# VHH binders against Transcription initiation factor IIB (tfb): the designs that were tried, part 30

Target 1, 335 residues: Transcription initiation factor IIB (tfb), of Methanocaldococcus jannaschii (q58192)
Amino acid sequence: SVDYNEPIIIKENGEIKVVKIGELIDKIIENSENIRREGILEIAKCKGIEVIAFNSNYKFKFMPVSEVSRHPVSEMFEIVVEGNKKVRVTRSHSVFTIRDNEVVPIRVDELKVGDILVLAKELPNIEEDIEIDKKFSKILGYIIAEGYYDDKKIVLSYDYNEKEFINETIDYFKSLNSDITIYSKDLNIQIEVKNKKIINLLKKLRVKNKRIPSIIFKSPYEIKKSFIDGIFNGKDAKVFVSKELAEDVIFLLLQIKENATINKKSINDIEVYEVRRITNIYTNRKLEKLINSDFIFLKIKEINKVEPTSGYAYDLTVPNAENFVAGFGGFVLHN
Below, E stands for the ipSAE of ESMFold2; O stands for the ipSAE of ESMFold2 at other seeds; V2 stands for 0.75 times the mean of E and O plus 0.25 times the DockQ between their complexes.

## First folded at step 19 (VHH; framework vhh_7pa5_2)

Design Q02 (from M01 with A109H; at its last look DockQ between E and O 0.94; V2 from the best seeds 0.00; counts 0 for: pae O 2.4 > 2)
Fold by ESMFold2, look of step 19:
Structure Q02 (fold): chain B 335 residues (1-335), chain A 123 residues (1-123)
Amino acid sequence: as target 1 above (335 residues)
Amino acid sequence: QVQLVESGGGMVQPGGSLRLSCAASGFTFSDYGMSWVRRAPGKGPEWVSAISYSGGKTYYADSVKGRFTISRDNAKNTLYLQMNSLKPEDTALYYCARSPRSWGYGWYHMDVWGQGTQVTVSS
């Protein structure tokens, strides 16, 4: 079972989003009329929700969830692997390791520093036709990461040396007959754009939540890539104050066959997350099934006892697959 | 040493008012945009308001618009937040933060943070 705050990417009512597993499961249980109890374990049937799980070919797919569960706990274990990816799980929970070139479950209480865990290298790249193009998707990423908008205007700020992106932004909004005002001071540029149609689109996408919209998770690869380029502003790394946005970004990176390292820093009790892209992903495994898999194999750096966030631990049942992807960085968990 | 020091926090009843101050030192205050960010118990940071280097442009989160007013006095190197019609949900540790950009928005890029001042709104 996993901690309340662990991120999980789900498909629900045709939308793809990243949620906290505890928030999802608490809501399902609290709204259910069909709760089964096995001791202190509360179990509810689940309909209409899919999670990411691997199949016999070691490929990730969205797969239906049949049941959700929670139970009280007094301790959790935080497993940290290479790249500072992490997940909080109970001692009796199983994750996956590799033995004799086969991916097999292993209990958390049997793990030690230096052991190899299976994580996601890639996630399914769902592609639907959408109403936004590559140019707007790049600007949308920048708006979500750094922008402001209200009923009247969109506001974006740049360093003067970001000339290419400044020009792309101006050209895009000019092509839409937008009212554009540019302010400058020294080496800082602010662009204000009046365009009611675009503002209404931002509202529809709920951009003020500062989360990756579902349509981006469902978009063609080229749109996802352009959106990510907007988030990162052409750089290899980005600092996020929102943990939730950093988690979204990591899942989206996996959809475009990239990966990341994470560096958490604390500044006056404010936690920030530096996410650094990794665009070259290699395996040192020789078996073709592993080379072609959606997995990466990472060493455990730390195993730390921690306190549960909510007093509960949470789990999902994925029939036949008996696994799902969760955690900061895409851990594969046995159910 | 670049430094930001908040003050003016305290306990107040719902519907009350409070004025926060942030004293800046060690840099040219009038070159930088500034923000207020708050952190409620058990939650992550939430951007509240921002102001451009000159004070000519201000921005507010929807949750505080119409109730809070950000301002600055560049001659005194001080940032302010006037908070009116306070609600229990406004209870948080309030930080002032400096933007590396003069125009002030984009709190993911704040490079200098204060230690915060506690605001508690309770009956």
Scores: ipSAE 0.548, ipTM 0.823, lowest interface PAE 2.4, mean pLDDT 88
Fold by ESMFold2 at other seeds, look of step 19:
Structure Q02 (fold): chain B 335 residues (1-335), chain A 123 residues (1-123)
Amino acid sequence: as target 1 above (335 residues)
Amino acid sequence: QVQLVESGGGMVQPGGSLRLSCAASGFTFSDYGMSWVRRAPGKGPEWVSAISYSGGKTYYADSVKGRFTISRDNAKNTLYLQMNSLKPEDTALYYCARSPRSWGYGWYHMDVWGQGTQVTVSS
């Protein structure tokens, strides 16, 4: 079972989003009329929700959840692997490792530093035709990462040396006959854009939440890639103050077959997350099934005892798979 | 050395007012945009308001717009936040932060932070 705050990417009512597993399961249990109890375990039937799980070919896909569960817990273990990806799980929960070129479950209490865990190398790429083009998707990524808007205007700030992106921004909004005002001071540029249609689109996409909109998770590869380039502003790394946005970005990177390392820093009780993109990840495994899999194999750096966030641990039942992807970085969890 | 020091926090009843101050030292205050960021217990940081280097542009989160007013006095190297019509959800540790950019609203770029001043809105 996993901690309340662990991120999980789900499909619900045609929308793809990243949620906290505890928030999801608590809501399902709260709204259920038929809660089954097995000792301390509360179990509810689940309909209309899919999570990511691997199949017998070691490929990830969205698969239906049949049941959700929670139980009280007094301790959790935080597993940190290479690249500082991490997940909080119960001591008796099983994750996946490699044994004799096979992917097998292993209990958390049997793990030690240096052991290899199975994580997601890539995630299913759901692609629908959408009304957002490459140029807007890049600007949208920048707005979500660093922008401001209200009922009147969109506001973006740049360093002067970002001339190419500044020009792309101006040209795009000029092509839409927008009212554009440019302010400068020393080596800093601010662009203000008035365009009611675009502001209404940002409201529809709920950009104020500073989360990746579902339409991006469902977009063609080229749109996802352009959006990510906007988030990162052409750089290899981006610092996020929002953990939730950093988690969204990690899952989106996996959809475009990229990965990342994470560097957590704390400044005056403010935690920030530096996400650094990695585009060429290799496995040296010989079995054809493993070299063609959606898996990456990472060593455990730390195993730390921690307290549960909510006093509960959470789990999902995925028929025919007995696994799901969750955690900061895309851990594969048994059940 | 570069430093930001907040003051003016305290306990108030719902509907009350407080004025926060942030004293800046060790840098040319008038070159930088500034922000207020708050952190409620058990939650992540939330951007509140920003002001440009000159004070000519101000920005507010929807949750505080119309109730809070950001201002600065560049002659005194001081940033202010006037907080009116306070609600229990405004309870938080309020941080003053400096942007490396002149315009201030992009709190994701803040390179200098204060220690914070506590605001508690409770009956």
Scores: ipSAE 0.535, ipTM 0.823, lowest interface PAE 2.4, mean pLDDT 88
ESMFold2 (binder alone), look of step 19: mean pLDDT 86; pTM 0.880

Design Q03 (from M01 with G106D A109K; at its last look DockQ between E and O 0.92; V2 from the best seeds 0.00; counts 0 for: pae O 3.6 > 2)
Fold by ESMFold2, look of step 19:
Structure Q03 (fold): chain B 335 residues (1-335), chain A 123 residues (1-123)
Amino acid sequence: as target 1 above (335 residues)
Amino acid sequence: QVQLVESGGGMVQPGGSLRLSCAASGFTFSDYGMSWVRRAPGKGPEWVSAISYSGGKTYYADSVKGRFTISRDNAKNTLYLQMNSLKPEDTALYYCARSPRSWGYDWYKMDVWGQGTQVTVSS
């Protein structure tokens, strides 16, 4: 079972989004009229929700969830692997390791620093026909990461030396007959854009939430890539103050076959997350099934005892697969 | 030595008002945009409001717009946040923060932070 705050990418009512597993499961249980109890475990049937799980070919797919559950817990264990990816799970929960060229479950209480865990190398790239193009998707990424908008205007700031992106932004909004005002102070540039059609689109996409919209998770590779370029402003690293946005970005990077490392920083008790893009690593595995798999194999750096967020631990059932992807960085979890 | 020092926090009933101050020293205050950021118990940081270097532009999170007013006095090197119609969900540790840019609303880029001042809204 996993902690309340662990991120999980789901498909629900045709929308793809990253949610906190505890928030999702608490809602399902509290809205259920037929809760089953097995000791301290509360169980509810679940319909209409898919999570990512691997199949017998070691490939990730969206798969339906049949049941969700929660139980009280007094302790959790935080597992940190290479790249500072992490997940909080109960001592009896199983994650996956590799043994004799097979991916097999292993209990958290059997883990040691230095052991190898299985994580996601890439995630399913669902591609639907969508109504945004590459140019807008890049600007949308920048708006979500650094922008401001209200009912009247969109506001974007740049360092003067970001001339190419500044020109791209201006040219794009000019092509849409927008009212553009440019302000400067020293080497800082601010662009204000008035265009009510674009502002209404941002509202429809719920851009104020500062989360990756579902249409991006469902977009073609080139749109996802342009959106990511906007988030990172063409750089290889970005600092996020929002953990939720950083989590979204990690899942999206996996959809475009990229990977990342995470560097947590703390200033005056505020945690921020530096996400650094890296080229996908190759596993040093010889078996064709593993070489072709959607898995990356990472060593455990730390195992720490921690307090549960909500006093509960959470789980879900994916029939036949008996696994799902969750956690900061895309851990594969048993059950 | 670059320094930001918040003050003016305290306990207040719902519907009440409070004014936060942030004294800046060790840098040219009027060159920088400034922000207020808050952290509620058990939650991550949430941007609240920003003000440009001159005070000519202000920005607000939707959750505080119409209730909070950010201002600055560049002659006194001081940033302010007037908080009216306070709600229990405004309970948080409030930080002032300096942007490396002149505009202040790009909260992930803030490079200098104070220690914060606690605001508690409860009966």
Scores: ipSAE 0.452, ipTM 0.796, lowest interface PAE 3.2, mean pLDDT 89
Fold by ESMFold2 at other seeds, look of step 19:
Structure Q03 (fold): chain B 335 residues (1-335), chain A 123 residues (1-123)
Amino acid sequence: as target 1 above (335 residues)
Amino acid sequence: QVQLVESGGGMVQPGGSLRLSCAASGFTFSDYGMSWVRRAPGKGPEWVSAISYSGGKTYYADSVKGRFTISRDNAKNTLYLQMNSLKPEDTALYYCARSPRSWGYDWYKMDVWGQGTQVTVSS
């Protein structure tokens, strides 16, 4: 079972989003008319939700969830692997390791620092035919990461040396007959854009929530990549004050076959998350049977005892797979 | 050295008002955009309001628009937040933050933070 705050990417009613597993499961249980109990375990049937799980070919797919569950706990273990990817799980929960060229479950209480865990190298790249273009997706990423908008205007700021992106932004909004005002102070540029149609689109996409919209998770590869370029402003690293946005970005990176390292920092008791798209590959631990798998194999750096977030641990059942992907960085968890 | 110090927090009844101040030192205050960011108990940081280097442009989160007013006095190197019609959900530690740019709404890039001042709205 996993901690309340652990991120999980789901598909629900055609929407793809990253949620906290505890919020999801608590809502399902609290809305269920028929809770089954097995000792301390509360179980509810689940319909209309898919999670990412690997199949017999070691490929990740969205797969239906049949049941969700929770139970009280007094302790959790935080497992940190290479790249500072992490997940909080119960001592008796199983994750996956590799033994004798096979992917096998292993209990958390049997793990040691230096052991190898199975994580996601990539996630399913769902590509729907969508009405969002590459240029808008890049600007949308920038708005979510650093921008402002209200009922009247969109506001974006740039350093003067970002001339290509500044021109791209201006050209895009000019092509839409927008009212554009440009301000300059020292080496800083501000672009204010008035365009009612675009503002209404941002409202429809709920951009104020500062989360990756579902339409991006369902978009073609080139749209996802342009969106990421906007988030990162063409750089290899970005600092996020929102853990939830950083988690969204990690899952989206996996959909475009990229990876990242995570560096948590504290600034005056505010935690921030530096996500760095990796420029160095991890040590190759490929075995011939797994060469074409969706897996990456990472060594455990730390195992720390921690307190549960909610007093409960959470789990879900994927009938034919008996696994799912969750956690900050895409851990493969046995169920 | 660069420093921001918040003050003016306290306890207040719902519907009440408070005025927060942020004293800046160690840099040319009028060159930088500024923000207020708050952290409620058990929550992550939430951007509240921003003001440009000159005070000519202001920006507000939807949750505070119409109730809060950001301002600055560049002669006194001080940033302000007038908070009216306070609600229990406004209870938080309020931080003053400096943008590396002249416009303050890009709070993700804030390079200088204060220690915060507590605002508690309770009956």
Scores: ipSAE 0.401, ipTM 0.783, lowest interface PAE 3.6, mean pLDDT 88
ESMFold2 (binder alone), look of step 19: mean pLDDT 87; pTM 0.886

Design Q04 (from M01 with G106N; at its last look DockQ between E and O 0.94; V2 from the best seeds 0.00; counts 0 for: pae E 2.5 > 2)
Fold by ESMFold2, look of step 19:
Structure Q04 (fold): chain B 335 residues (1-335), chain A 123 residues (1-123)
Amino acid sequence: as target 1 above (335 residues)
Amino acid sequence: QVQLVESGGGMVQPGGSLRLSCAASGFTFSDYGMSWVRRAPGKGPEWVSAISYSGGKTYYADSVKGRFTISRDNAKNTLYLQMNSLKPEDTALYYCARSPRSWGYNWYAMDVWGQGTQVTVSS
């Protein structure tokens, strides 16, 4: 079973989003009319929710969840692997490792530092028709990462040396007949844009939540890539104070076949997360039999005993697959 | 040494008011945008409000708009947050933070943080 705060990417009612597994499962159980109990375990039927799981070809796909469950727990174990990816699980939970070139489950209480775990190298790229073009998707990423808007205007700030992106932003909004005002202070540029149609679109996408909108998770590769470039402002690393946004970004990077390292820093008890993009840096550790798989193989750096977030541990059932992807960095978990 | 020191926290009843201050030192205060960020028990940081380098532009989270007022006195190197009509959900540790840019609303990129001042709103 898995800790309350562990991120999981799901598809629900046509939307793709990253949620806390405990929040999802608690909601399902609390709204269920029929709860089955097996000792301390509470189990509820689940409809309309898909998670990412691997199939017999070692490819990840969205697959339906049939049941969710929770049970009280007094301890959890935090597993940290290379790249500082991490997940909190119960001692009896199984994750996946490699034995004799086969992907096999292994219990957390059998793990040792230095053991190899199976994680996601890439995630399914679902593509739907969308009304967002490549230029807007880059600006949208920047708005989510650093921008502001209200009922009247969109506000973006730049360093003076970001001339190309500044011009792209101005040209885009000019093409929409927007009212644009530019302010300068030393080497800082602020652009204010009045455009009610775009502001209404930002509201529809719930951009104020500072999370990656579902439409981006469902967009073509080039749109995802452009959005990510906007988040990172063309750089290879970005610091986030929102763990939830950093988690969203990690899952989106996996959809475009990129990966990242995570560096947590603490500043006056405020945790920030530096996400640094990498391209298939761990590929050399892949076993030849599994070259075409969606997996990467990472060594365990730490196994730490920790307290459960909610006093419960959570799990879900994916029929036939018996696995799902969750955790900060895309761990493959046995159900 | 760059430093931000918050003060003015305390206990108040719902509907009450409180004024927070943040004393800045070790840098040219008037060159930087500033923000207030809060952290409720068991929650991550939540941006509250921001103000530009001159005080000419202010920004608010929807949850506090109309109730809170951010201001600054550049001659005294001090940032303020006037909090009115306080609710139990405003209970949090409130941090003062410096933006690396002049406008303040880029709070996710803040490079200097204070230690925080506790605000508790309860009956």
Scores: ipSAE 0.527, ipTM 0.820, lowest interface PAE 2.5, mean pLDDT 88
Fold by ESMFold2 at other seeds, look of step 19:
Structure Q04 (fold): chain B 335 residues (1-335), chain A 123 residues (1-123)
Amino acid sequence: as target 1 above (335 residues)
Amino acid sequence: QVQLVESGGGMVQPGGSLRLSCAASGFTFSDYGMSWVRRAPGKGPEWVSAISYSGGKTYYADSVKGRFTISRDNAKNTLYLQMNSLKPEDTALYYCARSPRSWGYNWYAMDVWGQGTQVTVSS
């Protein structure tokens, strides 16, 4: 079973989003009128939710969840792999490894530093015909990462040397007949934009949550890529104070066949996450099924005993697949 | 040595008020935008408010708009947060943070953080 805060990408009512598994499951159980109990395990039926799971061809797809469960726990184990990807799981939970050229489950209590784990190399890229252009998607990424808006204006701040993106921003909003005001102080500029239609769109997309909107997770590749470029402001790495946004970005990168390494830093008990994009993903496996899979194979760097976030551990059932993707970096977990 | 030190936290009843202070040293305070960020137990950081280098622009999260007022005194190198009509959900450790830019609202890019001051709102 999995810790409360572990991220999982889901499809629910046509929306794709990243949620905390514990928050999702607690809500389902607490709203259910028909709870089954097996000892300390609480189980509820689940309808209308899909998670990412691999099939017999080692390809990831969204697949239905039939049941969710939780149980009390007193300890969790944090597994850290190459690239500092991590997940918190119970001792008896299974993750996946390679044995005799097959992907097989292995219990957490059987793991050692140096063992190979299976993680996601890429995720399904569901592309709906939703009309958002590349210019807006890039600016939207920048707004989510660094911007502000209220009922009256959108506010973006730039370093003076970001001339190309400054001009792109100005030109885009001018093309929409926006009221634009530019302020300068030393080598910093601030652009204020008044455009009620765009502000209403930002409200509809819930941009103040500072999360990747569902429409981006469902957009064409070029839109996803442009949005990511806005988040990263043309750089290879970005520091996130919001773990949730960093987790969203990791899942989105996997949808565009990119990956990342993570560098966690702590400043006065505030954890920040440096996400560095990587695009050169290779496998050292010779078996064609593994070469063509959606998997990467990463070595365990650390296994640490930790406290559970909520006092519970969480799990879900994906019929026939018996796995799902969760965790910071896209771990494959057995169910 | 660049440093931010918060003070003014404490326990207060719902509906009460507190004023937080943040003393800055080791840099030219008036060149930088500043923010308040809070962290409730077991939750991630949540941006609260930001102020431009001069104090001429202020920004607020929707959850605190109309109740909190950010201000600064550049002569005293001090950032303030006046917190009125406090609610239990305002309970958190409040951090002062420096923006790498003059306008402050880029809290995800903050490069200097204080130690935090605890605010507890309970009956």
Scores: ipSAE 0.534, ipTM 0.828, lowest interface PAE 2.4, mean pLDDT 89
ESMFold2 (binder alone), look of step 19: mean pLDDT 86; pTM 0.878

Design Q05 (from M01 with Y108F; at its last look DockQ between E and O 0.78; V2 from the best seeds 0.00; counts 0 for: pae O 2.6 > 2)
Fold by ESMFold2, look of step 19:
Structure Q05 (fold): chain B 335 residues (1-335), chain A 123 residues (1-123)
Amino acid sequence: as target 1 above (335 residues)
Amino acid sequence: QVQLVESGGGMVQPGGSLRLSCAASGFTFSDYGMSWVRRAPGKGPEWVSAISYSGGKTYYADSVKGRFTISRDNAKNTLYLQMNSLKPEDTALYYCARSPRSWGYGWFAMDVWGQGTQVTVSS
């Protein structure tokens, strides 16, 4: 079973989003009229939700969830692998390792530092045609990462060294006949844009939540890539104060066949997350099925006993596959 | 030594008011945008408000808009947050933070943080 705060990418009512597994499952159980109890385990049937699971070809797909469950716990284990990807799970829960070139489950209480775990190398990229152009998607990424808007205006701030992106931003909003005001002080530029149509679109996309909108998770590759470039402002690393946004970004990177390392920093008890993009990912395996798989194989760096977030641990059932992807960095978990 | 020191926190009943201060030293205060960020128990940080280097532009999270007022006195190197109509949900440790940008909203890139001042809103 998995901790309340662990991120999981889901498809629900045609929308793709990253949610906390505990929040999802608590909602389903508390809204169910047919809760089944097996000892301390509370179980509810589930319809209309898909999660990512691997098939017999070692490829990830969205697959339906049939049941969700929770049970009280007093301890959890945080597993940290190379690249500082992490997940919190119960001692009896199974994750996946590789033995004799086969991906097999292994219980958390059997793990030790140095063992190899199976994680996601890439995630399924279901692409829909959308009415968000490439230029807007880049600006949208920047707004989510660093921007402000209210009912009257959009506000973006830049360093003078970002001349090309500044010009792209100005040109885009000019092409929409926007009211643009530019402020300069020394090495800093602020752009204020008045455009009610764009502001209404930002509201519809719930941009103030500072999360990746579902339409981006469902967008063509070039739109996803442009959005990510906006988040990172053309750089290969970005510092996030929002853990949830960092988690969203990592799942989106996996959809475009990139990956990331994470560097956690603490500033006066405020934790921030530096995410560094990795391209050209290479699997260090010779068997054709593993080379062509959606898996990456990473060593465990740490196993730490931790307290559960909610006092409960959570699980879900994916029939036939008996696995799902969750956790900070895309762990493969057995069910 | 670059420092930000918050003060003015305390216990207040719902509907009450508090004024937070942040004293800045070790840098040219009037060159930088400033922000308030809060952290409730068991929660991650939440951006509250920002103000440009001159004080000419102010920005607020929806949760505090209309109730909180950010200001600065560049002659005194001090940032302020006037908090009115306080709610239990405003209970948090409030941090003063410096933006690397001169104005505008930029809570993801703040480079200097204070130690925080506790605000508790309860009966």
Scores: ipSAE 0.556, ipTM 0.822, lowest interface PAE 2.4, mean pLDDT 88
Fold by ESMFold2 at other seeds, look of step 19:
Structure Q05 (fold): chain B 335 residues (1-335), chain A 123 residues (1-123)
Amino acid sequence: as target 1 above (335 residues)
Amino acid sequence: QVQLVESGGGMVQPGGSLRLSCAASGFTFSDYGMSWVRRAPGKGPEWVSAISYSGGKTYYADSVKGRFTISRDNAKNTLYLQMNSLKPEDTALYYCARSPRSWGYGWFAMDVWGQGTQVTVSS
């Protein structure tokens, strides 16, 4: 079982998004008329929601959730692995390891620093036909990461040395016959764009939430890649003040077969997250299933007892799989 | 050393007003855009408002437009936030933050943060 705040990528009514597992499950249970109780467990039926789980071939797919559950707990364990990926789970069989060249669940209270956990190397790349081109998707990524808009204008700022992206931005909006104003101060450039059609599209995509829109999670690989390139703006790392956006970005990176390390910094109790792109991570490969799997195997750096966020731990029932992907970095969790 | 120090927080009834200040030191204040960011209990940071290096451009989150006014006095190296018509939802720790850019709206790239000043709106 996992903590309230753990991120999980879901498919709900055709939309793909990252949510807090506790928020999702609490709402389903509180709105259900038919709660089943098994001891301390509260269990509700679930329909219309899919999560990512691995199959017998060690490949991840979106799979239907049949039930959700929660139970009271007094303690959780925060596990930090290589790359500073982390998850908060209960003491029981909440995670997976490798034993005898097979992926198996393991009790968290039996883990120690240096043990191996199973995480996602990549996630399913669902590709639908969409009406967002590569140029817009790159600009959209930049708007979400650093931009501003209101009912009248879009505002983007750049360092002077970002000439290629500045020109791409100007050329794109010129091609749409937009009203463009450029301001400069020393080495800083600000571009203001008036274009009602694009502003309405940003509102439709709910860009002010500063989360990755569902249409991007469902887009072709080249659109996802262009969007990510916009967020990172030619750098191999990006600092996020929003943990939720950092979590979104990591799940999207996994969809394009990239990965990331995380560097958390605390400034006056404000936590910021540096996400660094990595296109390869070492794995030990002797079993054919593991060679072709969607898994990466990472060593535990830390295990800390922590207090549950809500007083509950949460689980999902995925028929025939008994697992799901969640947590900051894409952990494989046992239900 | 580069430093931002907030002041002016406190307890206020709904509908009341507060004026926050942020004193800047250790850098050329007039070269940088500035922001206010708030954090409610148990929540992540939420951007509130930003102002350009000269004060000529201001930006507001939808939740505070028309109620809050950001301003700066570059001669005094001070950033301000006038907060009117306060609501319980405005209860948060308010931070002053420096943008790495002159224009003030790089929300996720702020490089210098203050300690924060508490604003509590309750009956």
Scores: ipSAE 0.601, ipTM 0.848, lowest interface PAE 2.0, mean pLDDT 88
ESMFold2 (binder alone), look of step 19: mean pLDDT 85; pTM 0.870
ESMFold2, look of step 20: ipSAE 0.545; ipTM 0.819
ESMFold2 (binder alone), look of step 20: mean pLDDT 85; pTM 0.872
ESMFold2 at other seeds, look of step 20: ipSAE 0.497; ipTM 0.805

